VHH binders against Uncharacterized protein YOR238W. Designs and how they scored, part 8

Target 1, 303 residues: Uncharacterized protein YOR238W, of Saccharomyces cerevisiae (q08634)
Amino acid sequence: MDEKVELILVPCHSIWKSSSHPSDNSVNLGQLPEYWHLAPFQYEGNDHLAFIKHGLTAIKLLLQRFDTATVIFSGSQTKKEAGAISEAQSYYFLFEKLIRYVMSNDNIDVPNFDNELRLLLKEVKNLLSSQNVNVDELFYGGSITTEEFSLDSFDNLIYSIYRFEEVNKKFPQKITIIGFAFKMPRFISCHAKAIDYPQSNITYIGIDPKPANYNQTQLSKYYDDLVQMEDKNALSLFSSDWYATKDRLLTKKRSRNPFNRTAPYAQNIFCKENGKRIEGIEDDEEYFETKIKCKMPWSSPRQ

## First folded at step 4 (VHH; framework vhh_7qbe_3)

Design d42 (from q4 with A95R)
Fold by ESMFold2-Fast, scan of step 4:
Structure d42 (fold): chain B 303 residues (1-303), chain A 117 residues (1-117)
Amino acid sequence: as target 1 above (303 residues)
Amino acid sequence: QLQLVESGGGLVQAGGSLRLSCTASGSDYAMGWFRQGPGKEREFVASISWSGGSTYYADSVKGRFTISRDNAKNTLYLQMNSLKSEDTAVYYCARGEWYSDLSYDYWGKGTRVTVSS
């Protein structure tokens, strides 16, 4: 019926613990930090609530697109203690559980959700009900899927583009990325440019973590620190290592692959014949000019 | 190889105190303590920013535990006061990058804390 033209990309940042159960009669819907494999820095901002906002916003957008988009959760098997479950797969399972919960309950108040989540959940429920959405078709019909080999944000973008083509038999004409607002510069100014994807065809929807009970001064300091640390630990590194093939970015990528997985995308020019990622690009600008610019299936036509 | 090494665990009476230490390479990463009690999942205890200027605690330990770091010694500390039997667990030191989705986590082997009744 309708052609799939838009990739709705949700970069994943953690693994949901589906086997964790509350001691009371409540349901695990990811609402507590202990239901996730969180890093130390992810607790202050209630990052887990932002993850849920990202996925619900993607589903809301999918419903508003009337089947012209594909939602892709992107993230590999990055936590040895979680076993052979990817970030992407855990998000997929959580959102399937959450959507089934809202469709089977009249009262959808989830303890520990903030007001933004509560309102977003109500909006999604209203769209599902008004459109008479079949939940099995929504999750099993190909409109929502996973990309399970990404090890960093550069992989999130390029692997999700190849995954979209694998599912829909064509590359996305438009990409909407739903992630942290403080990470927008790396996706737009670094990653999209590095793969020659037209920035005019990318929309970024930013939803940041939000500490509870902080006043305006504490919040301003928290967000200023996020931007400063993003620059120090990511943006400045990608500015000098566009494809994460050397130095600190390569070390980080290797450490996030405890199960030694290799991407299966045959058209991926960033992998060697054996599926392993290319390493040691000394001149990223030369690599871009000779291998990427105006040569990708999504490149703008040259004059 | 970068590895975290915890120390300072042991047997202590309820109401007593212990100080845990963790030796870590590189002082510019956010650090934290996690614990796992018998038959339970690993839970968050406390975190400290790379500069030491920001700390965050689980509600169960607020007012009793204090996290600190000495960047000159590459060492993270957890001062545990007013210990309860519920604090009995293996305590793990964790290292993660501050506010970056390029973060990767290193966990130590753990140090055992037993709080007697």
Scores: ipSAE 0.229, ipTM 0.629, lowest interface PAE 4.7, mean pLDDT 85

Design d43 (from q4 with A95T)
Fold by ESMFold2-Fast, scan of step 4:
Structure d43 (fold): chain B 303 residues (1-303), chain A 117 residues (1-117)
Amino acid sequence: as target 1 above (303 residues)
Amino acid sequence: QLQLVESGGGLVQAGGSLRLSCTASGSDYAMGWFRQGPGKEREFVASISWSGGSTYYADSVKGRFTISRDNAKNTLYLQMNSLKSEDTAVYYCATGEWYSDLSYDYWGKGTRVTVSS
């Protein structure tokens, strides 16, 4: 009965290996880096634990938002070695497995989870139990779904907005993004601005990777390097290529599409009739002023 | 196109040493070594930050393997000491762009390491 108004967006960062089986009869719940298709830079910070925190936080918020929100995991089929499974689909499968595990077991102490994950998992279990939530309804009723064509963070935002409309028949009035804290500036100052989505209607919840057994000096250097590389390799690039349609960002987008997939969102202005993304926007500011500003379904809604 | 080229593999006796090399693009990429043994899935071995200042190792190789890089040559190394039969695998190098959490840029063709007893 309740109307869906809030998009809870979880940008995905890897693919969970659902077929990996522990040699010791333990359950694969994504708790080890070997259970994921990780890039080299994702090992030092235990990025896989941050991915699990993102999804559990999204589910926690969904349960607290009553039935007014939809969780969308966003990410395409980006790993040739993983085959025809998207980042988004793998997160969906992992969280379904994890939630069923916590509802079926009194002891939910998952090995290799840190204290933050253990606390978060207990909070989610308590909400599920106290609200008498039906797990099948939670995953199959439309409150949690996937967006499987995003190749970068700009796609994460715009494609998830259109996916939300596809599922709920209206655009989100509010967006909550749960991702890495160091990536917040690109979503708020670049992506939301580029599509004319009101910043006042966006909440960002940042959860960063955390290296284990680092002293304060090592942690400081790790996070300084993280922010510096984010500024150099993303923020500066999105400042001159708002829609990732040219130069380095387009090259990276193409490299993340090993199966050459095309988005089904042909009705949006960022896709051509064949589902391919538009490319080669020469003047992003002019494009914004003439095609985007005050023209999007979410632009400055009438009071 | 970016191409990763691994070299240095071969046949070595248990307890021996071997050094693998990989040429790749750019100092801005974090790099790593992965391996795939007979009948096993591809597993992580070691990673090194873009600056070379931080390294991370799988528990199975800690204390025996050392990852390093020469940024001037865009070359990644894996020094393998005290080799065991379970280290028998095809070894692959991989790169990932730091601002991209979505995908590896490229994997190499691999170099075969066989450890005999």
Scores: ipSAE 0.300, ipTM 0.678, lowest interface PAE 4.0, mean pLDDT 85

Design d6 (from q4 with E97Q)
Fold by ESMFold2-Fast, scan of step 4:
Structure d6 (fold): chain B 303 residues (1-303), chain A 117 residues (1-117)
Amino acid sequence: as target 1 above (303 residues)
Amino acid sequence: QLQLVESGGGLVQAGGSLRLSCTASGSDYAMGWFRQGPGKEREFVASISWSGGSTYYADSVKGRFTISRDNAKNTLYLQMNSLKSEDTAVYYCAAGQWYSDLSYDYWGKGTRVTVSS
């Protein structure tokens, strides 16, 4: 069996409604916004189509990695209305359904998919067919799995690393993150740094939401607002609360945990001796220098 | 801990107008309206960006409903014109940190709108 060295991480942003039935003759493959538990801000950019692009891109890369990668969908049970279904679990179920649909049909034109999705779907179908991939082996063989305890992007990175080790018995030597391009700075400059994971071993593939039929002025305003709110609500907050243990980030994390779930990872350095998550780290720079720097299994001694 | 309080619901005749309001404990959120009719799933109605510079509407309400916000008052509005019996529903105000790390939302308890013929 080949050695697994690469984590392909897909941070999840919503929960797919697997029980929703289409009003027409199409199948539910996540192609309409009403097939997802979307927040109001996720409609304008057709965020649901970006979610599907993220997962298909991850599967495409997995097929190109010669069995050296594991795809991990990351996201907890964040919606009380959806029940005990995690974001990660819903993505896993969607992509299993989508890949089985693709393998069972010669015409794979899905209504409401944009041109990028249609091309990506054809690329994935061609790779599956040319490699004679067994779909059951792809989804049940351990190459694609879920991390279901993450409550923010910091958790997405650190918990997926722990999950990768749980599945493969070793930590990833390389990480490829597939997510929104506007979120790249927090993953690279904040989260990777905060856990001492070498930036040179991380590749980020950014696929942003794209409003349909916007002119250049509307697009500029949309992306300007996006960058401004990303800075205000995430990037600036992580710069002063590296581990999301304080104030606004901790409050947000608690609000995303309606089922009071706790991460089970034994290696989790953010657990107290009693198993509870660490809160209120007073000096993040001191915590990094004394507890993290050059001390992680993935640390470089020369950092 | 964000709280949302809807108001303005009631009984109106078909073809009439009604304005819903939602007061939030903060303004750093993209906001929207959803509704749930009898025996139906909750459906999207309209959304507005943090700045108020962009709005998005469900096809069923385009040209009839207008979403707006007053960030100084932390208040979201939905102006509903040309009301139809199909608009009968409980209307919910929703707010989310725009493009947060994980998608999540805050919801009010809803305000009931009944449209009679």
Scores: ipSAE 0.158, ipTM 0.633, lowest interface PAE 5.8, mean pLDDT 86

Design d7 (from q4 with E97L)
Fold by ESMFold2-Fast, scan of step 4:
Structure d7 (fold): chain B 303 residues (1-303), chain A 117 residues (1-117)
Amino acid sequence: as target 1 above (303 residues)
Amino acid sequence: QLQLVESGGGLVQAGGSLRLSCTASGSDYAMGWFRQGPGKEREFVASISWSGGSTYYADSVKGRFTISRDNAKNTLYLQMNSLKSEDTAVYYCAAGLWYSDLSYDYWGKGTRVTVSS
């Protein structure tokens, strides 16, 4: 009766260290930065707590959508030191562990979670309990899955759409993206437009990193810096390289693929020859007009 | 192909000071220091934004270590004061694009710091 119509996309930004054990015999639920393979810039904002907020918000929405959505964690095997585990797979394992923890314990006050996380965790626990959710069905029944080949935010969107079709045998009619608020413009104004996915069918839920104990002036500077660096290192680059096939964006993709993995999506027009990604598109507007516009399975019909 | 080369490691007595340097082949990266001590996992030490305007420190080194950069020289520094035996580790320089969706994980080979009692 209920069909899957909505993709709830969680772009991943790191790899959780599932094998890291606390020295005090507490449970590793991703609550400390040491439990993640973080880049240097991800520490100031407690980015790892934002990652957990993204996944919990996705699960909350999934429960509120009942059986009409699929949560997809998106991210490839991007770190040699982590081995053959993808960002997406590590998020999946973390959230399975966290939800099982929540359902097996009366006290769900996880040390080092901020107030927003504590509230989210209580909301999710209440929804799971009130709906009498079977946790095995939640994680193994197809409502939550992974997309493990994405190397950038453009890949996050396009590969998750194809992954949704692979799992549900149809393309999503609606997409909800849960990610950093400062990254919203690239998804809406660049990526959705570049693949001709109707922006009216996309909802973006932005949850930013939050430095602990910063006053209003420090927070203002921190978020101004986020927006400025996002523009310099991503948004301006995607504006002139829509498909990340050139220059700095292509170099970024290559550096994030230490295991030289190829995407398996046969329908993906952005991959060619054994799953190799397309490179060197000289005129993105011409490519869009000739190959993409009104030609995608999700393109709006023209009157 | 960003190359990072650390220098300045060595043997120092507890309570002493040491300055580590990391030279990069390019700029426009957020940078940081990580370390791995005997019998421990690699841990975060400090980070600095590309502009040098934002710095962040692990609680274990806050007040003792200072991270800084000279973008004209493409060099990152870690000034380590009041060194403790627990600071004994191989120190790694790392570079990444600040607040990007891709983790640009460039790492140096490391420089060894030994703090004697």
Scores: ipSAE 0.054, ipTM 0.580, lowest interface PAE 6.7, mean pLDDT 86

Design d8 (from q4 with E97P)
Fold by ESMFold2-Fast, scan of step 4:
Formats: C-alpha cells, sequence, structure tokens
Structure d8 (fold): chain B 303 residues (1-303), chain A 117 residues (1-117)
C-alpha cells in the first residue's frame, strides 16, 4: 500500500534574492532578473521567468496528483554571494510566498509576468480553491520538499531519488522532470541510462526560456545557439563522462560548491565513506556494467 | 585552468571613450562584462553569446557601450563611449557555459576605470 509513488523533480538553476526590496510598493515575487543571482547566460531568455513556470507547473501537477506525488526542488548552495542558501531552499521560499500572495489577492496580475505565468497562477489558484487544500497543508505537509546537495543535472536526478526515499520510505516508481526542453536529452539519454532507471517510467515536461520582443530570425538564432551550446558544454561531455567524475564536468562541479558541501545519503553508491563524491572513474561503461546495471533498487530483476 | 585577463582600463575624462579587452586563454564560453564601484554590489554591464549573434545590455549603458568578440583570437571587447562619472568601477570579464545548467562563472582579476568629471 504505497501512498507516494511519483517524484516530481524540479532542477534548480539559480538562487532567488528573498531580501531584495523593490523601490516601489510592489512585492518581490522573482519577476525581475535583479531578484535572482543570475549567471551571464540567463539574462537573454528571461530564464528567471522559466524558473517560475517550472515550479508552478510542478505545483499544478502535485495538486492533480496530491495523494501519489512529491515535489522536490533540487539544487545546492552554489553561489558564494548568496551565502549558505541553496537553490532548492530559495525556490521553496519563493513559491510559498507566491502562492500565499495569489490566495490573498483577487487580482493576481504580477507585473512583468508573461501570459503563460498568468494562466499558470490562475490554474493553481483554482485547483487550491476547488480541492480545499490550504497553503500550510501544501508547504508544511511533506508534499513539497527540497534536495540541497546537487551540483549538476546528474546529481539532480540521483540525489532527488534518494531524497524521495528519505521522505517516503521507498523509491519512486515514476519520475516527472520539469525543466528546460533543450536539456531533455541529457536527462533521458544520459542520466537515466547511467543509473539504470527505466526510461519508460520518466516523463519530461520542457519549458524553455523566451526572449522578449524577438522576431522570428532572432528567435531561431537564439534557440539554435541554445541547442549547440548545450551540446558543446553538457551533452557531449556527459557522453564520455557519465557520472561527472573527470575533467571539465568535475571542474564545473567543484566551482559550484563554494561551501564544500557533501551529500548526506549514506548508502549512495556515488559517494565515498566520508560522504564526498567519487572522482576519476576511468571506464564509465565498465563501472556501469559492474556497479550499476541490474544492481540499483529500481533495477528490474534479470530475465 | 581557464584564465581571463582584462586590459585597457585607466583614467579618462567624462565624455571620453575607452576600449576594454579580455583575453580568454582556453575559453570557449559565452562571455560578459560586470563592474563594481566602491561600496556597491557587482553590476551586470553586457553579455554576448558564443556565436556573437546575441547581445544584451544593462539599461544604464545601452547606446553608449558595445560588446563584441573575436573567437579566432579568444578575445572579448567592450567599447565604452560617452563615459560618465557613474561608470567609474573595476570592470570584470566573465565566462560561463551559456544556456547550460552546468554553469560556472570564471572571472578575471578586473581592470580599473576612473572617469573624472
Amino acid sequence: as target 1 above (303 residues)
Amino acid sequence: QLQLVESGGGLVQAGGSLRLSCTASGSDYAMGWFRQGPGKEREFVASISWSGGSTYYADSVKGRFTISRDNAKNTLYLQMNSLKSEDTAVYYCAAGPWYSDLSYDYWGKGTRVTVSS
């Protein structure tokens, strides 16, 4: 009799500045890029609006699947400038603030939100009202939680699976990932395969960044560059370093860990006895065959 | 290791022009310029995609500053025109994997720009 079977995973990409105060009488709901610790590549596409769409979509799905799903925001303390605040924790606090705001106001128009965000807010508000789910039940009842040790997309998947087990006492039978559409290939073709999680049990919901006021030529170039840069800086690298234990992927992982965090998942196969992530896997195919394939808690029995 | 080296900073009079350069040995990333004045938070100035086809500017510099890159030389440029006293800051070159969740920001040591009135 399993109550919770589905992990709704939201990989996080930035830290919301909860202490940032608007100069006018408006409320900080993450609607401006200045309200986030953005990297240079996150400005052009209004990535911060996509982050909010990801979280609202996850909450919408949770409300539709309340008895069977858990939402997990995944991301570590990756920005020295933000202090000891994780990406995951900042998303959790933002969405609690945003949902309380929309439930307390008849007019839910937030300045600088686009039409998709306005529709998502209306849908979430309507679902909360129709199902008699109060905001405290939503955020404090265990249906929404954080995973705060992930340093890359591979960690987002594997650590959230272990976090789901910590919360619900069993591993997820289904995973729904809500993230950027251009990142879908790395989650499906690289990460799920690398941990022997059945691809048939994964659903990916992709919501991409959207530059404002771009014509069709500018949009085509933006998305073409997006896909090419994704291949160059992530997808091709994960093809030869499945577990992010070598070279450029390891350098990226180390740069995102200014507080030298270690994962708390004691039986995580990717961590040493001191909790630090394993490094320097020489042959990823051999590692997969000898340590992963048919050996994970979610692996099917041999036929 | 990725090395970002800024150059071209100095003292310039208001209304003047200055060109900053950033050499990115071993960099194949999208790039940008940030600045930090005394006692202020680091501020975004401009960014450019790896192809050079997309640029984004802070409102305070639009129409005055131009970002460009020469990928064959691994060099990023910031052409600064109509300089104001408010542009006085240490200017930092930044590099990161554009459009990727495996982002990390590489930063140069900075180059100082002082605009006299």
Scores: ipSAE 0.011, ipTM 0.390, lowest interface PAE 9.1, mean pLDDT 85

Design d9 (from q4 with E97T)
Fold by ESMFold2-Fast, scan of step 4:
Structure d9 (fold): chain B 303 residues (1-303), chain A 117 residues (1-117)
Amino acid sequence: as target 1 above (303 residues)
Amino acid sequence: QLQLVESGGGLVQAGGSLRLSCTASGSDYAMGWFRQGPGKEREFVASISWSGGSTYYADSVKGRFTISRDNAKNTLYLQMNSLKSEDTAVYYCAAGTWYSDLSYDYWGKGTRVTVSS
């Protein structure tokens, strides 16, 4: 048995509606925006198709790593209208359903999937078949699991590291993050640095939303708007609030926690001894130098 | 508007090496290399993030090709080692916000690489 050394992290962005049923005899595999609890800005780019690409890419990578990685879907119970269902749990159930569908059918053409998804799905099916993968072992054996307490991208990274240790009894030596390309700078330049995780041990695979039928000019404007909104609403904020403990980032975090959930990770230094999140760090550089730098279990002697 | 210009193609013997370059008018993009061989569809070769911290390779070139970038010079490179006859193709520089092998927004005109036996 090979040791688990790599965390394959999939930050979640929505909740799949597992109880939604098509009016015809087709199967709900997340292929329509109506099958998700989408925010208004997530419709233009067909974000739901990007979510499916993220998870399939993670499963593809897991299979190519054989038994040396753990896929973690990360996201809390962020939507009151969805009930007590986490983003992470909904992704886990969707991908279990999708993989079982792929393995039980010769024709795997899913309506409303784009060409990238169709090709990716065939690639994953071929890997599953060529390796004679047991689907029950894949989903129930610990190679794919959930982290259900993250409220922002900072939480996605740090909580998934602690979740990986909870499952595998060791911290990850390597992290591969599969998410939106436009969000890569916050993970690499802000979050990894804030927790002293070596950037040389992080790989980022970026897959952005893609509007249908846009010409090159329309696509350029769409992606320019994504980058501008990312800077305004996240990247610039994380540059001055590294741990999301104050100001606008804290307000956003509180608004995304309608069920008042707290992370259970015993080794999480960002929670007080009663499990409550740390708030109001006045000097992030001082906090990093005194509490984080060269003091984390993953801090490299080579840094 | 982004413009991409490839250079460095040519004739090389099997087992040899070539370095391709792509000069861009800007560096705020993810970038990659694609190729199209005789009688084949265009295929992905390698990609690199705009920070240079993340790279991805097609299985057919992994371990032989290295993608890199110099943002100060707005230049993307593809170092090709241990070249095989099946590497014969027109190589295209591509840039975009999408790191997928199927959806880059900007393309160069291509540079031809011929690997002889």
Scores: ipSAE 0.005, ipTM 0.122, lowest interface PAE 14.4, mean pLDDT 84

